# Designs tried in a protein design chat: VHH binders against Protein LURP-one-related 7. Part 1

Scores and structures below are computed, not measured.

Target 1, 182 residues: Protein LURP-one-related 7, of Arabidopsis thaliana (Mouse-ear cress) (q8gwl2)
Amino acid sequence: MADSETPYHPDPEDLRRIPVDLFASKKLPGLSSGDLGFADSSEHLVFILRKSSSSLKSLLDSSGVPLFSISRLHNGVWELHKGDVEKRKDLVLTVKRTSKRFSKTESEVSFAGESSENLVIKGVPFQKSCTIYSQDSIVAQTSLMYKLRQIYVGRSKFRLTIFPGSIDHSLVVAMVAIFLQG
Unless a header shows other numbers, all headers, positions and changes below count from the first letter of the chain; antibody chains aren't numbered by Kabat.
ipSAE, averaged over its two directions, is called F for ESMFold2-Fast, E for ESMFold2 and O for OpenDDE. V2 adds 0.75 times the mean of E and O to 0.25 times the DockQ between the complexes of E and O.
[cut] stands for letters that were removed.
The coordinates of atoms that the task and the answers printed are left out; those that the model quotes come from them. Centres of patches stay.

## First folded at step 4 (VHH; from a19 with F102L L103Y)

Design k31
Fold by OpenDDE, look of step 12:
Order: structure tokens, then C-alpha cells, then sequence
Structure k31 (fold): chain B 182 residues (1-182), chain A 120 residues (1-120)
């Protein structure tokens, strides 16, 4: 049962001060079957990633309101658009894989519009591990959650740490989603 | 019912090559991440290689440069090409399916395994 508690919304001030942890899992209170949820440390749902097809996903807020649509082009490039999958609005960013070296994958993020910000994502998608870089600064990082003395590391849950910065958390989640599925 | 059937194992001399295969059925293969794990006698099972539905790959450090994981979605088959085999590679090799790339299930699905033995 979803606690009647107010959905977690990151304080804009927190974006400037401290890292924020989100926990990704398919098993979260209030989450529908088949969805991937991102919750805070109190298990409050913050974002929902919903799969429509292998090449189409939606990022929703905790109330189920569509924030972004994620789509894959035939050339392998991923696009993030504002709004619902059915009503795609403006292009927000694109993600393109630039390197695949054994287990290490690199992707470049290009923002639409006048933004000159270039981001690079590096990591191992299979291990739910990636780091988003803005030049030499870390924007966000993911890692599998493991317990002490655990023989096998489960891959059903992972942590997303978003470091202080100006990038919206929803965009970070979207980029992570795009990278880890690729 | 989800089924994974490994094949291709056998005895090979050190320095040799071997390809193991995994035939998958009972699920939408192209939506799953796949992987190879191995277990040697007296040792824990370890992930050797993985491949996502988007063909991103992972390799254990011990097999990097020697092993190649690939998939044929049309045939619902997973492959592991093993080159430059070492006695240390001797193990039961298991095929595993993981639900989705991001939508991983808490449960992994495993086959019965195929034995790979590398003689020194």
C-alpha cells in the first residue's frame, strides 16, 4: 500500500548541495506490474519508467503524468521528447553510442536547442553501472546494490546517485534509462 | 515455460577454442538480456559474459580478449566463443536469461549447463 505520504520531490536547493540517491526497482509500493520505479530512501516513488515497446518508453512522475518519451531510431540513436508517447512534443536530447569496447560502452548526449552542454555516459549497461560526465565533472552514477556476504549480486535493483548540479533529475533518469537499455 | 538448453561443451586442449550455444524458448528472447556463467568444482558460480537486448556486452576480467558473447535473435540462440582456453576455464557453463535490460527480474533463469574441460 502506497503510504499516503507526499510524493518525493527533490528540493531545488538540494540539487546544489548534496547528492540525491534514487533506488530503481520493479518492486515498489504503488508501482504497476511491468514498470520500473525510482524511489527515494524512504521508498517514495519519484519516477516511473514504463515500457511500451522495445523501442519506446515513457518516463512518468510519481502521479503517472508523462514527462518524457524515449524512442529509438533506426540508426540506433535514442531521442528524448517532452510529453506522452502519443503526443510527442519538442526534442529534448539525443543519445548516441560512440564506443563499445568489450564491456565498456560510451554514449554521447546532445541537448536540443541552444544548450552547449555535452554529456558523456560511460559504463557497463549489463551491470547497471554508468557514470554521466559533464566534461570532467560527474553528473550522476549508477551501481548495483549488493549486501555484505552476498554470493550473487542481484541485478534487479540499482542505485542512482545524482550529484549536485543544474541538470533536472528527470533528465538524468531518462539518460540513465536510455544508456542502460542500450 | 521458459527453457534454456546449453550445448557445445567438451574436452579441449589448452590454447584451443570452443563455442558453446544456448537455445532459448518459451519467452520473448529479444527482450531479455542474456549471459553465461560458469561454476568450477568447489568454486562459486561467476558471471563470465553478458549481453543486453541492445547488444551491449560485459566480460569478466578473466576472459576479456578471449571470449566473445553474441546473440542471434532470429534463432533465439546465445553464443559464447571461447578462444585461448586455459585449464582455469574448466567449468560447467550455464546460460541465463534476465528479464529486460532495465526491467530485470529478481529471478534469473538458468539452463542445465554444458561442461567445458580444458586439459593442460
Amino acid sequence: as target 1 above (182 residues)
Amino acid sequence: ELQLVESGGGLVQAGGSLTVSCAASGFTFDEYAMGWSRQAPGKERELVAGITSGDSTYYADTVKGRFTISRDNAKNTLYLQMNSLKPEDTAMYYCAAYEGDLYYSEYDYWGQGTQVTVSG
Scores: ipSAE 0.017, ipTM 0.357, lowest interface PAE 6.8, mean pLDDT 84
Fold by ESMFold2, look of step 12:
Structure k31 (fold): chain B 182 residues (1-182), chain A 120 residues (1-120)
Amino acid sequence: as target 1 above (182 residues)
Amino acid sequence: ELQLVESGGGLVQAGGSLTVSCAASGFTFDEYAMGWSRQAPGKERELVAGITSGDSTYYADTVKGRFTISRDNAKNTLYLQMNSLKPEDTAMYYCAAYEGDLYYSEYDYWGQGTQVTVSG
């Protein structure tokens, strides 16, 4: 039984070792019409997903600077490049659907270069269900949101929990965007 | 503005097959998630199948393995292929379009429905 009341409060560096929640919504302060925003718990934008078409999207930082372009090839494979859709730079990763059975979908993420690390994404895109695995460990996971005393009102709103690890948060958001849209 | 017109319903014997379709207009078809819902007399409307803009699908447990949702972006048409039909599948079938919200609250864009009746 642990009932100690320690007087020391951890400094901010210790807090970096806990999971981070981002809240996805189309209704956030400073968000342009048609964009999907990813915000922290204080509703401050962290990333913006801007859709150009069903096959072409941009991931932007909170200032609107392009971080990645997301494109779907005719064979159904998704590519993530640095830069915007009109000024694409280096290929960063690809996402390929590896299984689809009724409602369940699985995809494999392959990083560019000679990386041995592949990630697996599993879920039900129509229900905004997505979990990213590295081997047997969870990198990130989505969940739907309701307020306690409200009937669900049909908002495209979900929580993305990113667990401590080596994967950049902007890459996690990009992978989730690919999986849930395709 | 946005319009959804269902067709292809009819009377079919238990164990039979039927395809219903939904013609869509007034929006960029491939940017929307789409779905089929059904309502039998005296029952609540229920979601039967859905498809994302990227063609990932969802099926209710009651129809999984028997129904297939698909769409043709060139024809702006959504389909529901219904196989191994049972009397409990008898209902009015409605097409819906969702602009990136969850399907439950976005039935504002649906048609008048098409009747499917399964005798058995």
Scores: ipSAE 0.198, ipTM 0.637, lowest interface PAE 3.9, mean pLDDT 79

## First folded at step 16 (VHH; from u06 with Y58W Y104F)

Design v06
Fold by OpenDDE, look of step 16:
Structure v06 (fold): chain B 182 residues (1-182), chain A 120 residues (1-120)
Amino acid sequence: as target 1 above (182 residues)
Amino acid sequence: ELQLVESGGGLVQAGGSLTVSCAASGFTFDEYAMGWSRQAPGKERELVAGITSGDSTWYADTVKGRFTISRDNAKNTLYLQMNSLKPEDTAMYYCAAESWDIYFGEWDYWGQGTQVTVSG
């Protein structure tokens, strides 16, 4: 009986008050093989990234409900759509790499619809290090828990810190995932 | 079945150049992060270079500026161009693949390796 873990919904009040830490790993309790998980500090799954047979990725909540689909266009632009990969709905945002210098990359996030909010992601994808900026404010930041120089890195996790703001955590996770794959 | 087959290794003089290749099969190559690791005799295996599906690269400090990792998705092939080779670069070079485009400290798949020997 797969304990139907209650989907994680951040308290709107918490979104305004304190940073939230998520830990990303391929090795998390309750995570299926092949999936990528984001868990809280108590190792509870919050989000799941799953690869589909259609070369698309799905962002799921902890209960396995599809939230978004992630796809990459031939031109290298990433798209995030609402819903399942089989029932892709409205475009939510696009991520485009705008700069690459050595190992450092910069990407621009454009939201679909009436939102004029533009975000910039800067960092080193291979090192799982990035920062999401909204103008002069930091939306989120990833940090390595282990240095790549260390040959024996235990269960390699990286930390995602989401700072208080109005952006949905699921979108932050999606953007980070997209950026780190770029 | 997923396969990684390295080639191009050999003996080269110090200061010389060599390109090793990795032929990939049995998976969607363009959706994987790839990397090169090496293992010298009596030493631990170390990551040399990595490349994401989006062509973001990383290099160890010991090879930075000398080695170039690249990929040809049309040929399902990973490359490592090694310039200005040094005796300390002598090692078995392994091709590796990560099922996600994010390197999580370990690779999912490994090749059998190709030997690179640099003579002083």
Scores: ipSAE 0.629, ipTM 0.824, lowest interface PAE 0.7, mean pLDDT 89
Fold by OpenDDE, fold request of step 20:
Structure v06 (fold): chain B 182 residues (1-182), chain A 120 residues (1-120)
Amino acid sequence: as target 1 above (182 residues)
Amino acid sequence: ELQLVESGGGLVQAGGSLTVSCAASGFTFDEYAMGWSRQAPGKERELVAGITSGDSTWYADTVKGRFTISRDNAKNTLYLQMNSLKPEDTAMYYCAAESWDIYFGEWDYWGQGTQVTVSG
């Protein structure tokens, strides 16, 4: 059953803010081979995911400046640190898978520090489908640009919609990337 | 060099079962999404099943409930257990890998394929 996109009911206050769409693809203008890119609706590169050593990835801005390092621990927990892979700084958040049922996966995001904010990510990683929840609100959601079950696959990209909120877009991208690899 | 080598194909009667395997080498297997695609004569190659590094799976509707994709990271091996086979399942089955562990509608690497023939 294609998880029917849960209709997003924005808070009236959120209606004043416009969601941001990013398009993820391995084939984007200006993107280096081997990288994963996130571009805006005008096809401008915004973020770059780059593979480093085993189980290490770097999230870069469009200029190639490292923002975060993504790593996977032996226990399956993902960590996001500030800075480059070579110069990891403070832990920002962890992502842990909490449930798997059939193709559906749930993960919990825990922020480092005094932040009490907990996020939950639900979706189907292989289908590049996920929704990030903050309690009863949606932080972000991915949507396919094509139907996977169809013989004819559209463009090799998916859309990430980030809804108005306090979470940095780079963190959203990182969380989505982590979840989809889970 | 990255290599994917399929095995286990053969002739099977309708209603029968078969397991195909894919031996992977030359890359960090447990960090890749893997999948099976098949191509029947005169038809386009189609995705059959996929599995992420975290064992998130997907199946085509045509094989759902009959096929099971799995992986053994310790052995760097991908499997496709095929049950209740039908003549329509006759195809060359290809093992495939995706380096980002995120399937973008295409695979980065392919094996040579193994032939599965189901007789009616």
Scores: ipSAE 0.697, ipTM 0.843, lowest interface PAE 0.7, mean pLDDT 90
Fold by ESMFold2, look of step 16:
Structure v06 (fold): chain B 182 residues (1-182), chain A 120 residues (1-120)
Amino acid sequence: as target 1 above (182 residues)
Amino acid sequence: ELQLVESGGGLVQAGGSLTVSCAASGFTFDEYAMGWSRQAPGKERELVAGITSGDSTWYADTVKGRFTISRDNAKNTLYLQMNSLKPEDTAMYYCAAESWDIYFGEWDYWGQGTQVTVSG
């Protein structure tokens, strides 16, 4: 329902969509000890990442409902399945590291089913640097919360910006979590 | 209970090499981001090297090219190989771990340290 009274109007969808920021932290209101939380800019918890082991994690919504299980295979490939860790359903995607040169890492995301859409993740896991690409477009990007003094303490450890697009935000969070583990 | 114990420190001549080790117990070693920090007398503790659970590494500029971090998951042991040592590398070296697989900029667990002294 764009304004129709002007002769030229930029694409209304692009002008009205804005990126979404999520803030990752181990210390948030209502977050259980040992969990990792992703909160919105209003400090409300949006996603919870719960670790069962180095090779098995759950992504939960803010109410604690399991969305996905995240598992690492012995060959180092990660799998994302719908459902809880004890009752995994359909495979959704896999993440495979394709390059590692100490600090710099590149990974490929392959979706299950008839989709041939692949994503590429690049960054420096130890520095919490992560950018997810769909071909030439950026799907999401982390940024460091450090200030010029390098120790300007806030509540969050890093920020995840998800750009407007069609990919589910919970999938973006899962991919970032996988990539930053190395 | 998680415990980190360093060993392998000692006196070494400038230009020499030394390996320090960190034995981990009470947890699954590969579930954590880990690293080495050092503290010289009268100075703040500084991060020297880090490694993710997936073996991606990072080094401070002051040691890059001279130090190598590695881990042996079968032995639950973290290593720091230090080459071309300088008197400025003299410090207590601490093993550290983050409580999650991602390094968030602060360590949750620390060892007691092992002294490295580089002479002359």
Scores: ipSAE 0.399, ipTM 0.711, lowest interface PAE 2.7, mean pLDDT 81
Fold by OpenDDE, fold request of step 20:
Structure v06 (fold): chain B 182 residues (1-182), chain A 120 residues (1-120)
Amino acid sequence: as target 1 above (182 residues)
Amino acid sequence: ELQLVESGGGLVQAGGSLTVSCAASGFTFDEYAMGWSRQAPGKERELVAGITSGDSTWYADTVKGRFTISRDNAKNTLYLQMNSLKPEDTAMYYCAAESWDIYFGEWDYWGQGTQVTVSG
């Protein structure tokens, strides 16, 4: 299992061949009240999002070990740091909103360090709809398990599909979480 | 204690405008997704509009183009501007909040509602 200082690395099979589905819900087996969880198709908890304080969240692995801290600056920029909120380490990436048209939002992801990779996230945050792009390829996409346009929408979850690639799944989850709060 | 208190409801004529407000207290307002739902007599409660902490908005098709949801974080207040009101808009309007700022098909908290009546 990944410690708090190293990002979670998916199974090599997931990176090479098969899209991975994670299901996000506030109600999952093993999930504490108040947390947001991401589980696999077998309902095994994989990641946990936990609120810490104002504009601060922690991304944890299934064992509750902090992987990243998520924070929002006053200027609206989101930052992802390694480690827990109380022990924040190096900046990993930033997410900046670049466009808002009606309900559609675009954000740019910039990785810290020597990485020149930039990602773009497009979607409708309130509808839990987003797609992460790397140039002309799709990194990940969310899909609703229900339709918001219905008169009544019951309790639900959304699906996150992570496509084969080199980006760590924990980072994908973090980016999605950040974007959907925009 | 988390509280949501709606106000501004009343009687309006068809084609008229009305703004309802929701005063929020007892939580960090600017970190919550907020929304309006309404319930007409004999009908199910329906989502009308929603807004995230980042001002991402959503509207039901029945109110799109007529209603505007907004928030003032400095005042911890949610608003719903309703224009071109129709008799079918008559309902109890409820303010609601979601703690994860991600709407999962249900709200975590509800106000007591404010009555909006549109006469034909």
Scores: ipSAE 0.642, ipTM 0.818, lowest interface PAE 0.8, mean pLDDT 89
Fold by ESMFold2, fold request of step 20:
Structure v06 (fold): chain B 182 residues (1-182), chain A 120 residues (1-120)
Amino acid sequence: as target 1 above (182 residues)
Amino acid sequence: ELQLVESGGGLVQAGGSLTVSCAASGFTFDEYAMGWSRQAPGKERELVAGITSGDSTWYADTVKGRFTISRDNAKNTLYLQMNSLKPEDTAMYYCAAESWDIYFGEWDYWGQGTQVTVSG
């Protein structure tokens, strides 16, 4: 009974420090034509992105219930509101492009809320490259799928890794969607 | 049906310039990622330049600094301005579009192509 190892009983909150992967694709089981899906590693849908136009999209849960509306204003700023596209509710955040140099883009996320800190998004939208920063910490990052360290030609999928933190995964997905369309 | 029709190809001297155009019908440009690919004789088709619905661009290393992709959403027309042309730029140039405004690595729609021939 006398093991040399000390007991470890992790706090349940500590076990949530493992990064979570979502996989974005136009082709997933249960996904309607024309939608973009974000699924777990078992291909179970977690979020659905539905496009009404280039400037108006809905983020839905796996059951198709609207979580947020995503809209681009005429001044180029994107807004995320709770609720469906017909009846926008509380403003949650805005995203504004702050730099666009050749292929590289930077954007700033501003939360509508008390004592919220801004986030910065950097990447190359055409290449599905997107990293979200909170000061010096990475909140989330996209990557391409590889086999034998080679990008799959014709594979319509990318990975989104979300690191543990205070930011809701649905907000991260919305930010990525805004950033990658340019 | 969405249709893409290229034009503006032809014969040009090395060092010269040429602009190819792609007219689209059956959709609005700001809903799609678009691009240009080319295929030289005996070679596989290669992506040359791309543009997102938000006008973020990308270029292959072999054309970076010489080619410029742009679009006019009011006219539903995609352009590729090709400067400082070289004989190795000789190819059939194809316009393409993705069915979403994010490029996922495959094109859903292709034009018929326009031939660009660069001679010494």
Scores: ipSAE 0.429, ipTM 0.738, lowest interface PAE 2.5, mean pLDDT 82
Fold by ESMFold2, fold request of step 20:
Structure v06 (fold): chain B 182 residues (1-182), chain A 120 residues (1-120)
Amino acid sequence: as target 1 above (182 residues)
Amino acid sequence: ELQLVESGGGLVQAGGSLTVSCAASGFTFDEYAMGWSRQAPGKERELVAGITSGDSTWYADTVKGRFTISRDNAKNTLYLQMNSLKPEDTAMYYCAAESWDIYFGEWDYWGQGTQVTVSG
């Protein structure tokens, strides 16, 4: 339950009631070559994805501190662990593709630990189309930005909108990254 | 050094089928989003089909249901199976790859192309 709002000393949780946009790009101020960045609307980096291989990536905060390692198992299931790629800690979640029909893909996210509701990801990875569902609610959704500008200037970018909810934004970014490459 | 070489183009009758291939060398094939683009005389190059590193596919409306993109990672080869060919499918077909696992709308590597000509 959200806390009560008052005219004085507003509850910080109320500030999370609006959607948050992140913009994914290979070209952003402060982003190292070869990395994928997720930035706010002012192009300030929020998360960095660093690829070690097609099956092993690091999700980093804006300062380059490892948050999660992202790895693909031989059976095609993806795992997200806390920590760096060489010092992996607790398993956080797994992502498994459950359906692939023509261009459409569905995947299921299972959180480690106690039994909780799974998330479902649907979209067209090649088109950077990705929507994350919790039951009937949308957790996050990608969209393309100004395709004409992207085509004319060669700029590669997409928007990730994270809707108000309880799921950590770094987990959403990791799930999107897993889904769109596979 | 990343290299893409297309083959398998040629003359085919309308209604026929043809498969073009793209051999890759100098990289790990499954680390890239890949695709086929074509350029007909007097036209701009257009994306025809794409495939992610995880084998999710996409097709342009003009070829959907007739063309199939696939790849064989053991052979480092990308394929485009073209069925029910029409004269308007006549074009130079190019294999391409993105430098990241996700396709961002810009191909980083291109092959030399293979000509497909559909008659009659």
Scores: ipSAE 0.449, ipTM 0.750, lowest interface PAE 2.2, mean pLDDT 82

Design v06
Fold by OpenDDE, look of step 18:
Structure v06 (fold): chain B 182 residues (1-182), chain A 120 residues (1-120)
Amino acid sequence: as target 1 above (182 residues)
Amino acid sequence: ELQLVESGGGLVQAGGSLTVSCAASGFTFDEYAMGWSRQAPGKERELVAGITSGDSTWYADTVKGRFTISRDNAKNTLYLQMNSLKPEDTAMYYCAAESWDIYFGEWDYWGQGTQVTVSG
């Protein structure tokens, strides 16, 4: 009897108060082959990133329900839409690379329809290192888990720390995924 | 079937230059992160350089400033320009690909490799 591990649903209220760590890997319990997963510290799957077609991906919750579609335009701009890739609804945000210097990349995030909140993502995509900024505040940060002395997180994982804020965690995951593929 | 075929290896004198190439087929090349790894005799395979679909690059400290990774998506070809070669650069050089365009510490696919030998 495959213990149907109850999908992890963090309390939105708790998520706003404390930093949350997610671990991204292609090798996670319950993750289908070919998918990218984001799991909590207990290895509970929280989000799934799935390839749908060329330059088109789906962000799913742990139950496999589509939350967003991610697409790359010919001009290099990334778009996030609500819903499934087959039924893309409203544009949520766009991500555009604004600077590339050596290994460092900067991208700008623009939200559609709502407040003129602009975010900036800076980091080294190949090193899975990025920081999302809202003005002078840090929204989220990724880091490679190389530190030998702590939790044996295999070289195949990186950590995403989401700091307390108003931005939905799914959007953070989407932005990070977009940035790291740039 | 996904294939990676390396070429351009050979014997070169220390201080010399060499460019190795990797011909890719059987997948959407422009959506993959690509990289070069090398393995010297008696040593572990090590990542040398990587490049995302967006041309973000990374280099090992041992080759930084000397090697340049690049890609031609129109030709489905990955390149590694190696300058100022040293005997320590002697190794089998492998082309590799990652389908998520994100390097997770391992590659999904490998070529058969091309031998680079640098004489002192």
Scores: ipSAE 0.517, ipTM 0.760, lowest interface PAE 1.1, mean pLDDT 89
Fold by ESMFold2, fold request of step 20:
Structure v06 (fold): chain B 182 residues (1-182), chain A 120 residues (1-120)
Amino acid sequence: as target 1 above (182 residues)
Amino acid sequence: ELQLVESGGGLVQAGGSLTVSCAASGFTFDEYAMGWSRQAPGKERELVAGITSGDSTWYADTVKGRFTISRDNAKNTLYLQMNSLKPEDTAMYYCAAESWDIYFGEWDYWGQGTQVTVSG
């Protein structure tokens, strides 16, 4: 039954329930050669991933300011620290592979400090398949994209869908980057 | 200039085994996703196996359980061990590399290929 005194006004929280898509590509407007970009649907850069080596990368914002450094330890565990790769600050999270059976890979994300929430990442890195779970809920998921606007693109892209929740998008991007490189 | 050179192809009987190799120059192998593709006469080139910089692997259904991709980063060499070979595996086998750790579905670098011919 319709409200006779006022129009329906959805809770502002309901307006934030729409998933956010980011598009990962090696070739985007404003992206330097050798970087990997994550852009919105209009191809505006949101995050930049810069590789120093297979075991050391920087996650940058759209202006190129370092947000996190991503490093692999000798034992294979990945660490995410605030700040530049050359001036690492606080540890934010770790990612550890917990299972690798044929092509399937599973990893566990542990946040530094006093957090009870651990995340699980599952997928097939070579196929760009990656789903991040918080308990039984999906935090984010990748999907494939083979062309842009029906025009052949020199490099393939993939889509990262981030579902509404409390986890910062830059952390999700970092986790995906860690998982998909294996 | 980045170069990929395949070797180890040849003639084998059905049911036999063969390993092909791919040597790289101008590469740091552990920074790249790599793979093997094949092309039979009159057919399109198809990806048969891939490997990420972190050694996660993938295989096409037609070769799963029979082929094994591996690499030796110290030797800058990629391998494809092919067991239980069938006449349908006859093809030119190409080594390929992506310019990033993540495979984006397009290879940036290709070798010249090595012929594998399976009789019987």
Scores: ipSAE 0.440, ipTM 0.737, lowest interface PAE 2.3, mean pLDDT 82

